# VHH binders against Protein farnesyltransferase/geranylgeranyltransferase type-1 subunit alpha (RAM2): the designs that were tried, part 3

Target 1, 316 residues: Protein farnesyltransferase/geranylgeranyltransferase type-1 subunit alpha (RAM2), of Saccharomyces cerevisiae (p29703)
Amino acid sequence: MEEYDYSDVKPLPIETDLQDELCRIMYTEDYKRLMGLARALISLNELSPRALQLTAEIIDVAPAFYTIWNYRFNIVRHMMSESEDTVLYLNKELDWLDEVTLNNPKNYQIWSYRQSLLKLHPSPSFKRELPILKLMIDDDSKNYHVWSYRKWCCLFFSDFQHELAYASDLIETDIYNNSAWTHRMFYWVNAKDVISKVELADELQFIMDKIQLVPQNISPWTYLRGFQELFHDRLQWDSKVVDFATTFIGDVLSLPIGSPEDLPEIESSYALEFLAYHWGADPCTRDNAVKAYSLLAIKYDPIRKNLWHHKINNLN

## First folded at step 15 (VHH)

Design x1
Fold by OpenDDE, look of step 15:
Structure x1 (fold): chain B 316 residues (1-316), chain A 123 residues (1-123)
Amino acid sequence: as target 1 above (316 residues)
Amino acid sequence: EVQLVESGGGLVQAGGSLRLFCAASGFLFKIWAMAWLRQAPGKRREWVALIRSEGSTYYADSVKDRFTISRDNAKNTVSLQMNSLKPEDTAIYFCARDLTTPYDALGTEFDYWGQGTQVTVSS
């Protein structure tokens, strides 16, 4: 790191909302110095390379401090305006930010800052963001901030061309990756108006294949329900889908409801739930829904017994 | 600031070998795909080889089975082993950071590249 001289700057005391003086002792002298300098520079409205470097040092020790991120943004914006190549300058900032992002996976401010930079960028690139996004998701597939940012990028760039394939790759790696399934749904929600019949059929086959691999995985069933609702009326689901789901429950609906011990095992309770939901929409099949929910309550998903009873009571 | 510095170029006889190196700095190297490109006199720059962040490699048909791309993330370097060199391999070779994903066509988009190193293959 480049060393800068701050001898001309009088550090300001740290302002803390902490009422207890004992909490003040928790700050290191170095942190006090850095923050004091930053406050001083902010008060002077200094937007300079040394100010930029100072923000980097502070972010390194206190990445959650939103004021410093805002200050850095102002510095970057100013310096960009004085740069001969604004694209190169902002790309440099993004390159720096990649390392910071990696080291702070749970930091929200970083992603907000990234969004701000992309909005400021005269020629922003989604592809430029993909490597860090991939890395962060690979490290934590449930990182909500990263997923939110990726979705934001898709919308910001109006670019969804890689998202289906990306979701597929993640699902192939981990079929239980609910974030990947959710992201895949995000794709279809945004592609709803341009999708072909062939694509719909292909996707349905994809879903069925994944369900067949692990019938007792909730993610693909939730996805299937959402997918059907997105493209079809609840009353007009394809018989193919209903028949498919039926294959996982056998003949349980034809049997009397008795003791749980007398009921057979089924391959998927989620299939039964799926069918119950579908049948519940049609008065002609409502009895099937009641029976399905009853079976869920008695044997196949008794943990959610109250939910199933509630669903039965709300069948119109 | 991003820097890509190529080295290892030179004069070699047909059938000979060279190993090119590229030292990268200024970005998180391990997350990026890296590529080699070349530009012969009077010709357009062409893609030669690509290595993804996870290590998968790809080659242009003209160099397939003769060239090998590799990377060292600890040293932030990418290398190109060139065997069975031909006069038509004569060019300036450039190291570049690749922006394409596995779903994109190979060798289509780069944002940084070096100054290049001259490779001359004599007949």
Scores: ipSAE 0.870, ipTM 0.951, lowest interface PAE 0.5, mean pLDDT 94
Fold by ESMFold2, look of step 16:
Structure x1 (fold): chain B 316 residues (1-316), chain A 123 residues (1-123)
Amino acid sequence: as target 1 above (316 residues)
Amino acid sequence: EVQLVESGGGLVQAGGSLRLFCAASGFLFKIWAMAWLRQAPGKRREWVALIRSEGSTYYADSVKDRFTISRDNAKNTVSLQMNSLKPEDTAIYFCARDLTTPYDALGTEFDYWGQGTQVTVSS
């Protein structure tokens, strides 16, 4: 551990107004000392190794305090410009930030700071970012800050080469991982102008295989609809998809709409919703859409019945 | 301050064994893949073994079944057990932090290096 002497610094007072009494009660004397030193060093515009260490200590106890992150960035930018090896200096800062990230997984300032460091970096590397991103997603697969940062990296580096395989691995681990399905769509959106028909057919088969495994999983059905909309002009597979979706609802559309108690169970209410959406887009199949939405409202998804009634009304 | 410090090298007769150690500091060790490389006299540095953060291991064909890489995330160490040593294993052995992803060819990119430890195998 680096140890620095601050005895030459007179700490500036921290405001503790009575209107903030709860916050005042929670402050420790150590916190007041650190913040007083920081205010003093900021006012002196001191961009030094001891100031850098002080910001690390403050971030450890108050990671949401934007002013300290901004001060640290100014220190890093100054010290990096004087360093013999700028790349090594910034890589060390990113390594430090990995430790902070582990301890503060939901803090959005960390990810904004990482972006700032990469923009400053003379030779940034996407591969250097991947280990901490993997740790954070493995710990919480729905951490939208980490997913947002990974997407930013893909765009910043113009590098998507591993993202389809990564999404596939996460879906294989947990087929219900909606964030992985959403990231998979992000890949296709950014690749849509260069993708071959073979790749599109393979993706359709991937989606259908995953639906077959767990038909009542909303994520691949939502993804399937989005994928079809994105590539509508490139792939003609409406009958194949409609036939596939129909296998999950049995013959329920051939039955009279009676009381909910008289209707059979189906393998997927999301298949029924998908078919209703598909049939609603064509006047020739409008009656099928109305019946499908009616069945959703009365039995297969009654919690959202107002949505289904709204959909029916819009078909008229 | 990032450091990778190798130890455990020395002189051994052919057929013998050595165990190398690498002590890591200055980074979050447990999230990184680690590798051993070696450089024989007059030769280029070559990849020897790799261990991923989750424990998966990979070896160059020349050392497969003779060398074993392992890690201890609690102690921030990587080790290389070298058995059935041959004179051709004589080299300086380096510990490195590996950037290779599961989707890349193995042993292609590293960003931190140790200073190396000498292994000499007598005929």
Scores: ipSAE 0.707, ipTM 0.885, lowest interface PAE 0.9, mean pLDDT 88

## First folded at step 16 (VHH; from x1 with A35S)

Design y4
Fold by ESMFold2, look of step 16:
Structure y4 (fold): chain B 316 residues (1-316), chain A 123 residues (1-123)
Amino acid sequence: as target 1 above (316 residues)
Amino acid sequence: EVQLVESGGGLVQAGGSLRLFCAASGFLFKIWAMSWLRQAPGKRREWVALIRSEGSTYYADSVKDRFTISRDNAKNTVSLQMNSLKPEDTAIYFCARDLTTPYDALGTEFDYWGQGTQVTVSS
């Protein structure tokens, strides 16, 4: 943005080792100039506004170059210590980083740099981070780096107050969004010591409502199983959940195992899998589990039949 | 440097209309919610209107159906069309970057402010 004068700086020539690869990266004259200046300023240990601008120009053309990010962090740390308003200085850097983030959605170094800035910040704000995170997740709802950064923020700020509602909104938008379901579990893992029976009952109703909408969606079934495992000693749901899951398989467990053509269609093979897992945990119901896995192998999920046979073998 | 610069204020007669503008620079405008607030002499700042990044709008009851907030992400501007103006609308009007999420009460947190523009509604 600003134009600086570097005429007092003697650029250090770029030297590259012999390349063992089939091809080499072609460098423009502008790139060679930028890198030569950067090497010179690093050698001088110059932590200045012109050095800061130089790192921005290099990041624009080579955002994966770790050494330039590290140099920029050193410049920011030095200049913020001399600033009259440290908070304003670091917020300006975060605002700049939003533009870099938007233009480089797959660059993981940006998220590490954001963490470093927040750790340095004397009064960081989680709400300040949310607009760019929302934009990035709206663009790619499965972006692992962005989800990992949001989870890091929740832990860093010790602030989960909006995460259940956020996961709910994403699930309402796309009920198949497994990243949203996984983030919802992350919330409960971190809230498990402070939640009430009312909140647990409300969550069960939420899960059942979403399963009822799309019974053949694996995400809420996997989530239900994980939720029960997390709160096993606090939940008295066994009868209610079994009755609910049974509604998606009709009376198929009462039928003799025969040809696939003789068995009825069911609303959810994942309901059958869930019930098999539930019944397999209790010796008194293991026969039901064996039959459920057998039905999965024969008709309702034969692609994974080796898994179901393995499950049967492990029951005794 | 982050800047929010209001313009379009002035003197109007009751029942008239006025359009305020806020020019934003120094940040990625399109991802941020923006609000208008106002401060009458001797009173605290009060929230007037909010527009979210996706275009959803919200208004204080005192101005609903008279004021319209809009944004132009290409020009990095927020505007406030004020119709059917009353003497009680007399205030300095401020543009602010709004931190309020959909899960917060409206008009509760802001991190950048403009210097304001004076609106005076005469009888």
Scores: ipSAE 0.735, ipTM 0.898, lowest interface PAE 0.8, mean pLDDT 88
Fold by ESMFold2, fold request of step 19:
Structure y4 (fold): chain B 316 residues (1-316), chain A 123 residues (1-123)
Amino acid sequence: as target 1 above (316 residues)
Amino acid sequence: EVQLVESGGGLVQAGGSLRLFCAASGFLFKIWAMSWLRQAPGKRREWVALIRSEGSTYYADSVKDRFTISRDNAKNTVSLQMNSLKPEDTAIYFCARDLTTPYDALGTEFDYWGQGTQVTVSS
């Protein structure tokens, strides 16, 4: 640890008075000293090694304070321009940021700052970003900001080469991981302008295989519907996917609509929802759609009964 | 300051064993894959072994079943146990931070290197 001398700096004390005690922030004497020095150095526009160290100390105790991150960025931008090796300088800043991420796993300012560093970097590398992204997703597989950062990286680098395999691996680990399914769709939307008929057929088979393993998993059914909507002009799946989905509901549509106790169990309420959507698009099958939504409201998904009644009304 | 410092090299008789160590500092060691490479006199540097952050290990065909790579995230070290050593294993051995993803060809991209440690296997 290098200690810097700040004896030439006249601190600018922080002064706050809040009307509501619930909004009051309790400051330590160390925090007040650090912020007083930072306000003074910001006022002087001092972009120095001691200022850089000061921002690191403040981030350690107050990582959500946006002004300090902005000041640190200005210091890094200045010091890298004076460095003999700008790539090495920025790579070391990114390595430092990994340490900050470990100590502050819920702080979203880190990812914004990381984007700013990559935009500044003369030779940025997507592969250097992957280890910290893996750590954070392994810790919380639903962390929206980390997933958003990975998507931003794919677009920034124009590099999607591993994203389908990555999503596949996460789905193999946890088939219920909705973030992995969503990222898989992100790949098909963004990665390629030209997609072969073989690729589309392989993806349909992948979806159907995962549904067969766990038919009551909403994620692959939602994904299937989205995938068909994206590629409907190029797909000849309609009878194949309808026949497939029908296997999960038995013959429930042949039964009278009655009380819930008169209706059998089915393998997937999401299959019934998918079929209702399909049948609702064609006047020849509209009665089947109305019946499917009615069955969802009565037994197979009554928690969302108001949604199903709304769907029926829209078929007027 | 990022540093990778190798140790444990030396002279050993053919058929013997050595254990190499690499001490890492200046980065969040536990999230990074680490590799050993080697360079024999007059030859190109070649990849020897990789250990990923989650513990998966991979080896070049020339050393498979004789060498074992391991890591200690508490001590920030990676090690290479080398058994049944042959004179053709004589080289400078380097520790490197490996950028290779599970979806890349092995032994293709590294961003930090140690200075290396000499291993000499006599007949």
Scores: ipSAE 0.690, ipTM 0.884, lowest interface PAE 1.0, mean pLDDT 88
Fold by OpenDDE, fold request of step 19:
Structure y4 (fold): chain B 316 residues (1-316), chain A 123 residues (1-123)
Amino acid sequence: as target 1 above (316 residues)
Amino acid sequence: EVQLVESGGGLVQAGGSLRLFCAASGFLFKIWAMSWLRQAPGKRREWVALIRSEGSTYYADSVKDRFTISRDNAKNTVSLQMNSLKPEDTAIYFCARDLTTPYDALGTEFDYWGQGTQVTVSS
């Protein structure tokens, strides 16, 4: 690392509203110095290589400060404008950022900063971002920031060509990966206008297959509902889908509602919920919905009994 | 700045072996797929081999079963073991950072290349 001289800069004190003396003493002198220098340079509007390096040092110890990221962006933007090769310069920044990203998986500012860089980039590349995205997602499949950024990239680049396959692979690896299911839905939301009948059928089969593997998995049922709603009126769902869902609840709807102990086990409470939702849309089948929700409340999902009762009450 | 530096090239007789080496720097090496490409005289650059970040390997048909690509993430290096070399393997060999995903065609997109190392196979 290049060492820079800051002898011409008087560090400014750290401004904190924290009155906790214990918290204050937790700051190292080095941290105080770095932050003080950064504040000073910001006040001087210095956009320089040493300023850039300083931000890197600060980010290394305190990545959560938006001000530092913003300052770095300004530095990068300025230096880029003076660069002979703006693409190379920004790519260098992105390469640096990959390391930082990996080491700070829960940092929001990093992803915002990445977005800003891509917007600034004369020739941005989605594929360039995929390795870090994949790694981060593999490390934490529920990393909201990473998923949000990936979705942003898809929209920014208008590129969805591999998102379905990617989601599929994730689901194959972990069928309970709700983020993958959500992302798959994201794909369809953006591709709904160009989907063929064959693709529609294939997707439905995909969903059904996944549900059959693990009927008591909420993700594919939620996905199925969303998918149906995306392409069909609630009243016009294919009988195939309804019949499919029905296979997971047996004949429970034909039985009297008695003691929970007397009710049979079903393969999926989510199937029952799915059916209840569907039937609730039609006055002719509303009684089935009421019964289904009642069964959910009594036996098959009593933890959410209040929700089920609420749903019943709203069936008018 | 990204740097890819190839080494290990040279003159070898047909049927011989060489091991190429690429030293990478300036990026998070372990997350990237790496490829070897080659360019023979008067021919276009062609993809030779790919190793993904997780270690899966792929080869062009022309080098399959003869070449082996490997990587060392601790050293930020990718290697190409070339066995049973043929005169038609004569080319400048380049190391490249590979942008292709598992859903893309192999050997289609790269963003950084080294300067290359000359491999000459004599008859």
Scores: ipSAE 0.887, ipTM 0.958, lowest interface PAE 0.5, mean pLDDT 94
Fold by OpenDDE, look of step 16:
Structure y4 (fold): chain B 316 residues (1-316), chain A 123 residues (1-123)
Amino acid sequence: as target 1 above (316 residues)
Amino acid sequence: EVQLVESGGGLVQAGGSLRLFCAASGFLFKIWAMSWLRQAPGKRREWVALIRSEGSTYYADSVKDRFTISRDNAKNTVSLQMNSLKPEDTAIYFCARDLTTPYDALGTEFDYWGQGTQVTVSS
């Protein structure tokens, strides 16, 4: 890192709304110095290479400080305008940011900053963002900020071409990856109007295959429900789907409701829930829904018994 | 600033071997796929080999089973071992950061390139 001279700058004291002395003790002298310098430069409206470097140093020790990210953005924007190659300049910034992103996986400001850079970029590239996104998701499949940013990118670029396959890969690696299932749904929601019947059939087969692997996995059932609702009226679900779900509950609906001990085991309580939801939409099949929810309450998912009773009571 | 610097090129007889190196700097190397490309005199640049961030490798048919691409993330380098070299392999070889995903056609999009290293295979 290039060392810059700050002898011409009088650091300003750190002004914090935090009156907690304990929090103040957590500040190192180095941090106080850096922040003092930053405050001074901000007050002077200095947008310079040394200011840029200073923000990097501060971000390294305090990445959650939003003001510094804003300051850096202003610096970058200014310096970009003076650059002979704005694309190269911003790409350099993004390359720097990749490393910062890696080291701060739960930082929201980083992703907001990335969005701002892409908006500023004369020729932004989604593919350029994919490696860091992949890495971050691989490290933490539940990282909300990363997923949110990826979705943002899809919308920003109007580019969904890789998202289905990507979700597939994640699901193949971890069939319980709910974020992957959710993202897959995101794809369908955005692709709904341009999808062929063949593609829908293929997707349905995909869902069924994944359910068959692990019938007691909530993610694919939730996904199936959402998928059906996205493309079909709740009252008009394909018999194929209903039949499929039925295979996981056996003949339990034909049996009298008695003691839980007398009821057979089923392969999937989520199948039963799925069917109950479907049947609940039609007055002609509402009795089946009531029975299914009752069974869920008494044996197959008693932890959520209150939910099942609530669902029964709200069947119109 | 991103830099890709190729080395290891030279003159070799047909049937011989060379190992090319590319030293990368200025970006988070370990997260990126890297490719080798080559351009023979009077010909278009062609994709030669790709190594993904996770280590999967892919080759053009013309070099398959003869060339091996590898990477060292600790050193930020990508290498190309070239065996059984043929006069047809004579070209300037370039290292490039590869933007293509596993779902795209191989060797289709790059954003950074080296200056290249000359490989000459004599008959």
Scores: ipSAE 0.874, ipTM 0.953, lowest interface PAE 0.5, mean pLDDT 94

